# Designs tried in a protein design chat: VHH binders against a6qnr0. Part 19

Target 1, 346 residues: a6qnr0
Amino acid sequence: MRLVHLDLKGAPPKVCYLSEIFPLFRALGANGILIEYEDMFPYEGHLRLLRAKHAYSPSEIKEILHLATLNELEVIPLVQTFGHMEFVLKHEALAHLREVARFPNTLNPHKEESLALVTAMIDQVMELHPGARWFHVGCDEVYYLGEGETSRQWLQQEPNSKAKLCLSHMEAVASHMRARYPTTTPLMWDDMLRDIPEDQLSGSRVPQLVEPVLWDYGADLDLHGKALLVEKYRKSGFSWLWAASAFKGATGVNQSLTPIEHHLRNHLQWLQVAGSVPADTLRGIILTGWQRYDHFSVLCELLPVGIPSLAVCLQALLHGDFAENVKARVENFLGISSLEEMSFRR
Short names: E, the ipSAE of ESMFold2; O, the ipSAE of OpenDDE; V2, 0.75 times the mean of E and O plus 0.25 times the DockQ between their complexes.

## First folded at step 5 (VHH; framework vhh_7ubx_2)

Design b6 (at its last look DockQ between E and O 0.01; V2 from the best seeds 0.00; counts 0 for: pae E 14.3 > 2, placed apart)
Fold by OpenDDE, look of step 5:
Structure b6 (fold): chain B 346 residues (1-346), chain A 121 residues (1-121)
Amino acid sequence: as target 1 above (346 residues)
Amino acid sequence: QVQLVESGGGLVQPGGSLRLSCAASGFTFSSYAMTWVRQAPGKGPEWIATIYSGGSTMYADSTKGRFTISRDNAKNTLYLQMTSLKPEDTALYYCARGYYRGSGSWYFDLRGPGTQVTVSS
C-alpha cells in the first residue's frame, strides 16, 4: 500500500481541489490517503470547541470520502491521542488535562478524563468513517512525558517507568478501539517505541493491539539500524509494520519550496529497507506531507507546491528506482518539460 | 454497579427555576467530566453543559447564562441549576459521564434514565 498523507493543519485544501488531485494520486500509484484532521474535523457537542473556525462540515467530509472511494483511495483517519495535542489542550477548559501545565502538547496519561476525551474524539471520527480498516491514533513526539507532577510522583514508585507509562496509555487507547471497532486496526507512530526494550514491549498488550508506523524522513537512512528495529518489533509481537516517508514538510519549519531530491532519496532509502526485511513485514508506506510542524507553527510547503515531489516519490516507489524512464513519466504526469527546473536545491 | 440517577425534574411555570441532581455510583466520580444533555419530543439530543474533572465548565449557547452546572465530589452528585425557564426547555434531561461519543445520537458510555422537566403555564 502507498498512502498519501494529508495534513489538514493550518492550510486545509478545499474539497474542490481534492477532487482534482485524487485522480492524480491514483494515477501516480497511490491507493490510500491518511487524513490528519486535528481541528479541521467537525466535532460535535461540547467537542465543537476543538473545531477551527473553518473546519470541514460533515457533508464536506462525506464528500471527501466519496471522492476517495471514486478514485480507489482507501482512507485512514488520524487523530492525535497523546502527543501533538495543542489544538485540544490549548483551551483553558481542557488545560487541566496537560501532562505539564506549561505545555499544551502532551496529554496527562493518569487522568481518566484524558482517556475519555481522546476516545470520544476517536468515536466521533469513526462515526463519519464507517468501515475504516485502519485508524491512526498518532502518539508521536510525546514530549515531557513523565515530567508532570503526577507522573513524577508515580515514577518514584517501583516498578514504574516512563516506558510503562507510555505503553499504558497507548494500550488504553488501542484497547478502546479494538473493543468498539473490532474490524479496525489502530496505527501508531513508532518513535516513542524505538527505545523501549523488547521485553517491555512484549510484556505489554500494545504489540497485539496496534501496527506501528516506522517513520524517518532522512535522505540517508541507517539501513542496518532499520532492519534491526524491524526485527525488534517483530520479536516483540507486532504482526505488521508500516513505513512512513515524507514528500514535503520535513526539511524546515517554514520551508516554502520542496527539496525534491531530498525526498526522492528518502523514498529510495526506504525501498532499500523494504528489500532488506522479510516481505511479509511491511504492510505499506505512508508518504507524509506535513503542513506545519505543530499547531502553533508556521506553514511548511503548501500541498500544491509539494505535488511534484509527491509524483517523484510515488513513481520511484512504484518502479523501484528513479531511472530516466521514470523521470520522463513524472514529467509527463506533471505536464512539464524538465523536472530539474522544479527542483529547488537548498 | 456503575450508574447515574437523575432527580429533581417536574412541572414549573415559565420564568421559574428548577435544580436537577444526578447521583453517581460505582465509579470515581471526581475523575470524570460530567455532562447534562436533554431531549425534547420530536427533537434530537441537545448538549447543555459540561463540568470537567478540573472544575471548569462549558455551556451550550442556548442555555448559557440561565443554567449552571456544578458538582459535589464528596457526595458524588452532579447538579444543574436552571433559571428563567422557558417552554422550549421542556425535555427529558439526562446526566452523562464523560464526553459525547457520537453514534447518531448523544452517546455516552454512561447515562441515567433521565428526569422530565416540563415548563408550562
Scores: ipSAE 0.645, ipTM 0.862, lowest interface PAE 0.7, mean pLDDT 95
Fold by ESMFold2, look of step 5:
Structure b6 (fold): chain B 346 residues (1-346), chain A 121 residues (1-121)
Amino acid sequence: as target 1 above (346 residues)
Amino acid sequence: QVQLVESGGGLVQPGGSLRLSCAASGFTFSSYAMTWVRQAPGKGPEWIATIYSGGSTMYADSTKGRFTISRDNAKNTLYLQMTSLKPEDTALYYCARGYYRGSGSWYFDLRGPGTQVTVSS
């Protein structure tokens, strides 16, 4: 599968714009979308405070899902449940749920109310996504985990560790998903798992509950290191893995590469990783298009600016390389005369 | 025992390059976002760049295109590659364990003592 990540943070696209680009995504080779809502989801009831003023309405969400269906794009919703919780934990009423009282980024995994909160968030999103085959629960960049008061006390007790703390919260969230939505598989970003030893991963229930998304947005990947990481995850009991690349945002300023060159190279590197692992290893690749890196950041490039890069990246994945006939196909789809102006600008 | 130590500063002519390093110890470096900040004499601190644990980066407009943040998790080291240096870049540069909050704000719970960069004649 090839999914386009729609990062709604800070500036959700108009529904009419999505009606125009979903057919383009499908024509370019995508067969799914990953929708990252943050506060753009129309939370209600006791969760209404999470809802941004300009969030989509429920009817707009239903229209977006209808448009995805019309274009044969499977939808995977993404809701953060551990790190990147600033849109939740910034609120005074919920600040007691912070891992570290001074920092609103990470949910305190020890509180019963913490699990109840993210469970309620998942349940509201699932009401609009019934029958979803996958649901991404985030769990990336869980900063300062283990440094809160409760965590410090808990870590004083053998055999407690930061890895056990991380895995226990991931297991709790994934277990809720599996129990309540048995046809839905949780996805998680893999960065918090990368440094956990194989024996601790194997000893937890997480490998039986989730499919990890291995993300790396660099123009140069450590191909050998990625192959070893894939092998570690499979030995740990994960049945399927996902790759995640970037078509937009998430670049270092490489002085020798334009953004499009950077992203194309990132995708070609992931193709090499995919060729280095067994065929039953990767379920798909998510082409990420970051719009805002955290809740308080300024916006990155908006989605329309990223469409040429997305087209280049999708076509490269579809055809296994970026040859002249593929370049011509992208130029024809986009109605532009030369990708070189976009790929080689310095 | 938890600390950050910067190095690589010095005197450089306009148009020159420097590579700053920040050695981290006493914590799992690969699990944290890391940030470069600079402070010129008589001015407030200015956020320069952040690199997240997975390698994604953000840059301030003032140095975008000239500075590159990177990390080597095997060496527990954060880098700032600076090119096309200008006299306005003269400042104390320090690294921090933390991240950018937007609107000119950032979080950190650990910072280094800094390394001086001076761009002149």
Scores: ipSAE 0.000, ipTM 0.327, lowest interface PAE 14.3, mean pLDDT 85
ESMFold2 (binder alone), look of step 5: mean pLDDT 87; pTM 0.869

Design b7 (at its last look DockQ between E and O 0.81; V2 from the best seeds 0.00; counts 0 for: pae E 4.1 > 2)
Fold by OpenDDE, look of step 5:
Structure b7 (fold): chain B 346 residues (1-346), chain A 121 residues (1-121)
Amino acid sequence: as target 1 above (346 residues)
Amino acid sequence: QVQLVESGGGLVQPGGSLRLSCAASGFTFSSYAMTWVRQAPGKGPEWIATIYSGGSTMYADSTKGRFTISRDNAKNTLYLQMTSLKPEDTALYYCARGYYRGSGYWPFDYRGPGTQVTVSS
């Protein structure tokens, strides 16, 4: 599977624009979309406070999903449930759920209400995504975890650890998903798992509950390290893994232009990783397209600016390389005479 | 096990007031957000108000300014003070643990049996 990540933070595309680019995504070789809603989802009830003023309506969401279906793009929704919670925890009414009072980015894992909040968010999103085979619950970059007052006290007791704390919340969220939606598999970013020992991972229920997404956006991947990490996760009990590359929004917080060569290298190296691990290990790859680094950050390059990079990356993945014939195909898809004119350097 | 029992419903004239109570047991009441919802005949559940564990409150537009949600953690009790009641407020009122989870789903195991409120002249 090849999924295009749509980050709706800060600069959400209009539905009419999506109707134009979805056929292009499919033509380029994508067969899915990861949609990160954040404040663009039309949350209901008291969760309405989470919405941006210009959030999509339920009808717009339905239309987006319909367009995806028409273009044979499977949709995976993404809701943050641990880190990157700024659009939730910035609100005074929910500030009591912060891990650290002064930081709105991390959810307090000790509070029953925290779990209730994120599971309610998940349920509202799932209501508009019936039959979703996967659901991404985020859980990346959980900064300051363990530094809250309750965490500090808790961590003083044996055998408690930060890893245990992290896995406990992940397990709780994933368990909710499995219980409520037995045909939906939760996905999770892997960064918080990378340094957790194999025995602790295997000792938790997380490997049986989730499929981790191994993300790395660098142009010089440690291929051997990636292979070792894949092996570690498999030994820990994870049955399927995902990869995540980047086609935009990964080379600078305020980047205005996309370095296509960088992203091409990233994808080619992920192909090498895929070739070095068992064939039944990686289920797919998510081509991430970040719009901004967090809720309060400035914008990265806009989606239209990143489309040439996306085309290059998707076609490279589809064909297994970026030879001259592939380059020519991309140029044809984009209606351009030369990719080099778009800051593409080989 | 989680138990919620609503009380205080009844017949009231338009413009009248009622105070609903919800007795909670089987869980740490103070650790959870609590919610009032109502359901009128032939209609789906409607969110009314939520009070967070931190004490903050949120209200639906239809009830804002007329209804007040509050809690007494020492008594494990949730309250809904209703004023300026209207015929359209007629419904079965439910106390629920946690958050509103969407119009298509409600965790029935975390709500009470409900108390009937009827507003009629």
Scores: ipSAE 0.564, ipTM 0.833, lowest interface PAE 0.8, mean pLDDT 94
Fold by ESMFold2, look of step 5:
Structure b7 (fold): chain B 346 residues (1-346), chain A 121 residues (1-121)
Amino acid sequence: as target 1 above (346 residues)
Amino acid sequence: QVQLVESGGGLVQPGGSLRLSCAASGFTFSSYAMTWVRQAPGKGPEWIATIYSGGSTMYADSTKGRFTISRDNAKNTLYLQMTSLKPEDTALYYCARGYYRGSGYWPFDYRGPGTQVTVSS
């Protein structure tokens, strides 16, 4: 599967634009989208405070899903449930649920209300996504976990650890998903799992509950290190893994590569990783298109600016490389005279 | 076994006041957001007010300024002080636990049997 990540943080595309671009995604080789709502979802009831002024309406969400269906694009919603919760925890009414009182990034995993909050967010999103086969619950970059007052006291007790704390919350969220939506599989970003030893992962319930998404946006991947990480997750009991690349944003500074060249190389590197692992290992790849890294960050380039890069990356994944005939196909799809003007290497 | 039992409803004239109570048992009351929901005849449930475990409150637009939600964690009791009552406030009032889960579900995990409020002259 090849999913395009629609990061709605800060600037959601108009629905009419999506009606134009979804056919292009499918034609370029995508068969799904990962929708990261943040505060652009029309939360209701006492969660209405989470909603941005210009969030989509329920009818707009329904239209987007209909457009995805018309274009044979599987839809996976993403709701943050651990880290990256500033859009939630910035509010005074919910500040008591912060892991560290002065930082709104991370949910306190010890409070019963914390789990109630994020499972209610999931339930409201699932109301508009009935029958979703996968649901991404985030859990990336859980900054300051273990540094809150309750966590510091809890960590003094044997055999408590930061890893156990992290896995416990992941398990609680995933268990809700599995119990309430048995046809839906939770996805989680893998970065908080990478440093957890195999025997601790195996000893938790998380491998039976979720499929991790291994992300790395670099132009050069540690191919051997990735193969070892894949092996560790497989031995830990995870049934399926996902890869995640980047077609826009998340580039860093690199004087030797243009943005498109950087992203193309990132995808070619992931193809090499895929070739070095057993065939029944990766369920798909998510091409991420970050619009904003977190709630308070500066905007990256907007989606339309990233379309040439997306096209290059999708076609490279489809055809296994980026030869001159594949480059010509991309130029025709986009109606441009030359990809060379975008400063990328074939 | 979670139990929520509402009381304090009754017949009141327009402009009047009532105080509803909800006795909670079978769970750690202080750890949950608590909510009042009402259901008028022939209508679906309507969220009225929520008090979070931290003490902050939130109100629906229809009752803002007229109703006050509060809790006493020592007594495991939720309250709704209602003033300036109108005929359209006539409904069965429920005490609920947990977070609002959307229109396709009963709004919260658990609720009591409700207490009837009738505003009529």
Scores: ipSAE 0.332, ipTM 0.741, lowest interface PAE 4.1, mean pLDDT 87
ESMFold2 (binder alone), look of step 5: mean pLDDT 82; pTM 0.824

Design b8 (at its last look DockQ between E and O 0.81; V2 from the best seeds 0.00; counts 0 for: pae E 5.0 > 2, grease 25 > 24.2)
Fold by ESMFold2, look of step 5:
Structure b8 (fold): chain B 346 residues (1-346), chain A 121 residues (1-121)
Amino acid sequence: as target 1 above (346 residues)
Amino acid sequence: QVQLVESGGGLVQPGGSLRLSCAASGFTFSSYAMTWVRQAPGKGPEWIATIYSGGSTMYADSTKGRFTISRDNAKNTLYLQMTSLKPEDTALYYCARGYYRGSYSWPFDYRGPGTQVTVSS
């Protein structure tokens, strides 16, 4: 599967724009989208304080999903449940749920109210995504985990550890999903898992509950290291893994144009990783298009600026190479005379 | 075992006032957001107000500034002060623990059996 990551943070595209680009995504070789809502979801009830001023309405969400269906694009929603919770924890009403009182990025995993909050967010999103086969619950870049007052006290007791704390929260969120939505599989970013030893991963319940998304956006990947990481995850009990690349962002906070050659190399490197692991290992690849790295950052390049890079990256994945015939096909899709003219920064 | 028991409902004339109470037991009351939800005959649950564990409050637009949610953590009790009642407020009023999950199912982990408020017109 090849999914385009639609990062809505800070600037949701108009539905009419999506009606134009979803057919393009499919024509270029995508068969799904990962929608990262953040505060652009129309949360209801007392969670409506999470809504941005320009959040989509429920009817607009239904229209977007209809457009995805018309273009044969499977939809995976993404809701953060651990790190990257600034859009939630910035609010005074919810600040008591921070891991560290001074920093609004990470949810306190010790409070039962924390789990109640994020499971309610999941349930509201699932109401508009009935029948979703996968649901991404985030869990990336959980900064300052273990540094809160409750965590410090908890960590002083044997056999407690930061890894156990992390896995415990991941397990709690994933268990809610599996119990309430038994046909939906949670996805999680893998960065918080990378340094956890195989024995500790294997000893937790997380491998039986989730499929991790291995992400690396570099132009040069450590291919041997990635193969070893894949082997570690499979030996730990994870049944399926996902890869994640980047077609825009991931080289700086603000960019007006994407460095297409960087992203193309990133995708070609992931193809090599895929070729070096067993065929039944990777469920798919998510081409990420970061618009904003965290809630308080300024915007990266907007989606329209990234379309040439996306086209290059999707076609490279589809054809396994980026030779002259593939380059000409991309130029034809985009109606341009030369990709090189669009890849230079000025 | 979590228990929530509502009381204070009854029959009242339009323009009148009522104070609802919810006695909570079986959990650490002070650590949870608490919510009032109502359900009129033939309609789905309607969120009315929430008070967070820190004391901040949030209200549905339908209250029009007529309702006040409060809590007494020493008594493990949640309150809803209702004023300027209208026939449209006739419903079974529930106390709920936790967060609103959506419109098509019962939206909270736990609720009480409810207390009936009838505004006769």
Scores: ipSAE 0.241, ipTM 0.675, lowest interface PAE 5.0, mean pLDDT 86
Fold by OpenDDE, look of step 5:
Structure b8 (fold): chain B 346 residues (1-346), chain A 121 residues (1-121)
Amino acid sequence: as target 1 above (346 residues)
Amino acid sequence: QVQLVESGGGLVQPGGSLRLSCAASGFTFSSYAMTWVRQAPGKGPEWIATIYSGGSTMYADSTKGRFTISRDNAKNTLYLQMTSLKPEDTALYYCARGYYRGSYSWPFDYRGPGTQVTVSS
């Protein structure tokens, strides 16, 4: 599977624009979309406070999903449930759910209400995504975890650890989903799992509940390290893994242009990783397209600016390389005479 | 086991007031947000108000200014003070643990059996 990540933070695309680019995504070789809603989802009830003023309506969401279906793009929704919670925890009414009072980015894992909040968010999103085979629950970059008052006290007791705390919340979220949506598999970013020992991972229920997404946006991946990490996760009990590359929004917080060569290299490196691990290990790859680094950050390059990079990356993945014939195909898709004119290669 | 039992419903004239109560048991009441919802015949569940464990409150626009949600953690009881009642407020009122989870028939994991409120002249 090849999924295009749509980050709706800060600069959400119009539905009419999506109707134009979805056919292009499919033509370029994508067969899915990862949609990160954040404040663009039309939450109901008290969760309406989470909505941006220009959030999509339910009808717009339905239309987006319909367009995806028409273009044979499977949709995976993404809702943050641990880190990157700024759009939730910035609100005074929900500030009591912060891990650290002064920071709105991390949810307090000790509070029953925290779990209730994120599971309600998940349920509302699932209501508009019936039959979703996967659901991404985020859980990346959970900064300051363990530094809250309750966490500090809790961590003083044996055998408690930060890893245990992290896995506990992940397990709770994933367990909710497995119970309520037995045909939907939770996805989770892997960064918080990377340094957790194998025995602690295997000792938790997380490997049986989720499929981790191994993300790395570098142009020169540590192939050996990646192979070892894949092996570790497999040994820990994870049955399927995902990869995540980047086609935009990964090379500068306020970058205005996309370095296509960098992203091409990233994808070619992931192909090498895929070739070095068992064939039944990686389920697919998510081509991430970040719009901003967090809720409060400035915008990086816009989606239209990143489209040439996406084309290059998708076609490279599809063909296994970026030979001259592939380059020519991309140029044809984009209606351009030369990729080099777009700063493709320095 | 989690239990919620609503009371205080009844017949009231337009412009009247009513106070609903919800007795909670089987969980640490003070640790959870609590919510009032209602359902009128032929309509889906409607969110009314939520009170967080921290004490903050949120209200639906349809009830804001007329209804007040409150809690007594020592008594494990949730309240809904209703004023300036209207015929359109007629519904079965439910106490629920946590947050509104959508418009489906199952918007809550735990709720009471409900108490009927009828506003009629």
Scores: ipSAE 0.741, ipTM 0.893, lowest interface PAE 0.6, mean pLDDT 95
ESMFold2 (binder alone), look of step 5: mean pLDDT 82; pTM 0.828

## First folded at step 6 (VHH; framework vhh_7ubx_2)

Design c0
Fold by ESMFold2-Fast, scan of step 6:
Structure c0 (fold): chain B 346 residues (1-346), chain A 121 residues (1-121)
Amino acid sequence: as target 1 above (346 residues)
Amino acid sequence: QVQLVESGGGLVQPGGSLRLSCAASGFTFSSYAMTWVRQAPGKGPEWIATIYSGGSTMYDDSTKGRFTISRDNAKNTLYLQMTSLKPEDTALYYCARGYYRGSGYWPFDYRGPGTQVTVSS
């Protein structure tokens, strides 16, 4: 699968704008959308406090799903359930669920109320996505995990470890999803799993419950290291894995490349990783499009600015390279004479 | 080079209607989101509505249902149709290039000089 990631933090595109870009995504070779709602999902009841003022309505979500179906795009919703929980944990009523009181990013995994909160969020999102075959539960960059008072006390007792704490919460969330939605497979970002030894991973139920998404947005990937990491996950019991690249946002460490060249190189590197692993290992690749909230950006320019990079990256994935004929197709598709003139450093 | 010029303001009775216009020049109007903002004496700027390049719209809850934002890309013109006007709507109204993110900071890169709307008997 080739999924375009939509990061909806702050001000989401209106449905009529999505009706214009979904056909474009399909034409460029995408066959799915990973939609990261954050506070733009129309949470109700006791979760209504999570909803932004201009969040989508339930009818707008249904319209988005119909538009995706019309354009043959599989929709995978994403709800953060562990890290990146600022939109949830910034609220006074929920601050007691923070792992560390001064940081609103990470959920305290020791509290029964924490699991009740994130599973209620999942349930409300699933109610509007009843046919979802995959659901992404986040779990990336769980900063300060183990540094709260409760965790520090818990970690003093053998055989407890930060890895066990991390895996226990992941297992609880994924078990809820598998039990309640047996045809839906949970996805997770893999960074919290990378440094966990094979024996601890295989000792948990996590490999039987989730499909990890291996992300790296650099122009130069450690191809051998990625192959070893894939092998570790397979030996730990994971059946399927996903890759994630970026078509905008994080530009990596090579400062000599234009943003488009950087993202194109990232995708070509992921193709090399895919070619080095067994054929039944990777489900697909997610092209991430992260928003930056520390800088002002014109919303209508964010997607148009990202479209040339997205077109280049999707077409490179479809053709297995970016030779002159593929480049010419992208230039003709975008109605431009040269991609070299479309360089942005963000 | 970039210019935004508002018009259509004036004195109106409570419950009345006004249509504001903003003429844009010096940039590819159809490629930008456009926003209406107002500022009453002694108050900070208040976001009213945004219309994106694709035609989708967003409104502040206090004006939704009473105000309608629209655009005519052939004429490079932004509109705000105002109905059921209240004394509290009295303000200088200006158009701006860009969109509002819900912060207390007003980061628009260009705005017009504004058109005064006064709602009183």
Scores: ipSAE 0.000, ipTM 0.102, lowest interface PAE 20.4, mean pLDDT 83

Design s1
Fold by ESMFold2-Fast, scan of step 6:
Structure s1 (fold): chain B 346 residues (1-346), chain A 121 residues (1-121)
Amino acid sequence: as target 1 above (346 residues)
Amino acid sequence: QVQLVESGGGLVQPGGSLRLSCAASGFTFSSYAMTWVRQAPGKGPEWIATIYSGGSTMYADSTKGRFTISRDNAKNTLYLQMTSLKPEDTALYYCARGYYKGSGYWPFDYRGPGTQVTVSS
């Protein structure tokens, strides 16, 4: 599969804009979308505090899913359940669930209430995504895990380790999903798994529950290292894996590659990795499109600005290269498929 | 097994200089962009500088002209030469594999445990 990642934090696209770009995604070769809602999801009841004031309504979410179906785009929702929990843990009512009191990014995995919170979030998102075949539970960049008071005490007892703590929370979240939604497979970012030895991964139930997403956004990948990492995951018991690239991101004026050339090289390198592993190992690739401002970028790359890069990258993946004939196809497509042409603005 | 180990931090007076090193192992170092990131107490991570596999560099505005990122591919080592240090540069400094992806939060592939830099009189 070729999924386009939509980061809905901050300045999420209006539904009418999505009605214009979903046909474009399909035409460029995408066959799915990974939707990262964060505080734009219309959480209700005891989770209403997580909802941003300008969050989508339930009817708008249903409209987005209808538009995806019309354009033959598989929808995979993403809910962070461990790291990147700032939109949740910034609230004073939930601050007691932080792993480290001073940092709102990581959930304390020792509290029963932590699991109850993230599974309730998953359940509300699943209510609006009936029949989802995959659900991404995040679990990337779980900073300062093990540094909270409870974790420090727990880690002093043999045979406890940070890896076991990490895997136990992942297993609890994934087990909830598999038990309650038996036709939905959890996905997670792989960075917290990369340094865990094969025997510890095999000793957990995580490989039987989830499909990991291996991400790397560089122009120059360690192809051999990626192949070895894939082999480690397969030997650990993971049945399927995913790759993740990026179609937009900040690049410097002092580098020899343009931003589009950087992202194109990233995708061509992932094609080489895919060619070096056994067939039927990778489900697909997720083209990530991060949308947040940071101190690195003078301009945040919003989705409309990223469209030319997305077109280049999707077509390179679809055709297996970016030779002159593929380049001509992209140029012709972008020339006739401007955002104004695809949209009859009212 | 990817490992990144930082060294060279310490206490330095305002206006002083330090050279940080990051020893990399477990991957083909020359094939990757490498980055320096810092985190001050109570704050999120702040990107400082990236050096690409081809040698091109990028710097945060707060450090441009004062810090120089470099690499030695034969030694699998990343460096950060810091000059004209200010109290505001006080932070835990760590190296990371890859480049900043522009998400607003730092999406590390791999990072080291960090080396503390304290700038005070």
Scores: ipSAE 0.000, ipTM 0.179, lowest interface PAE 17.8, mean pLDDT 83

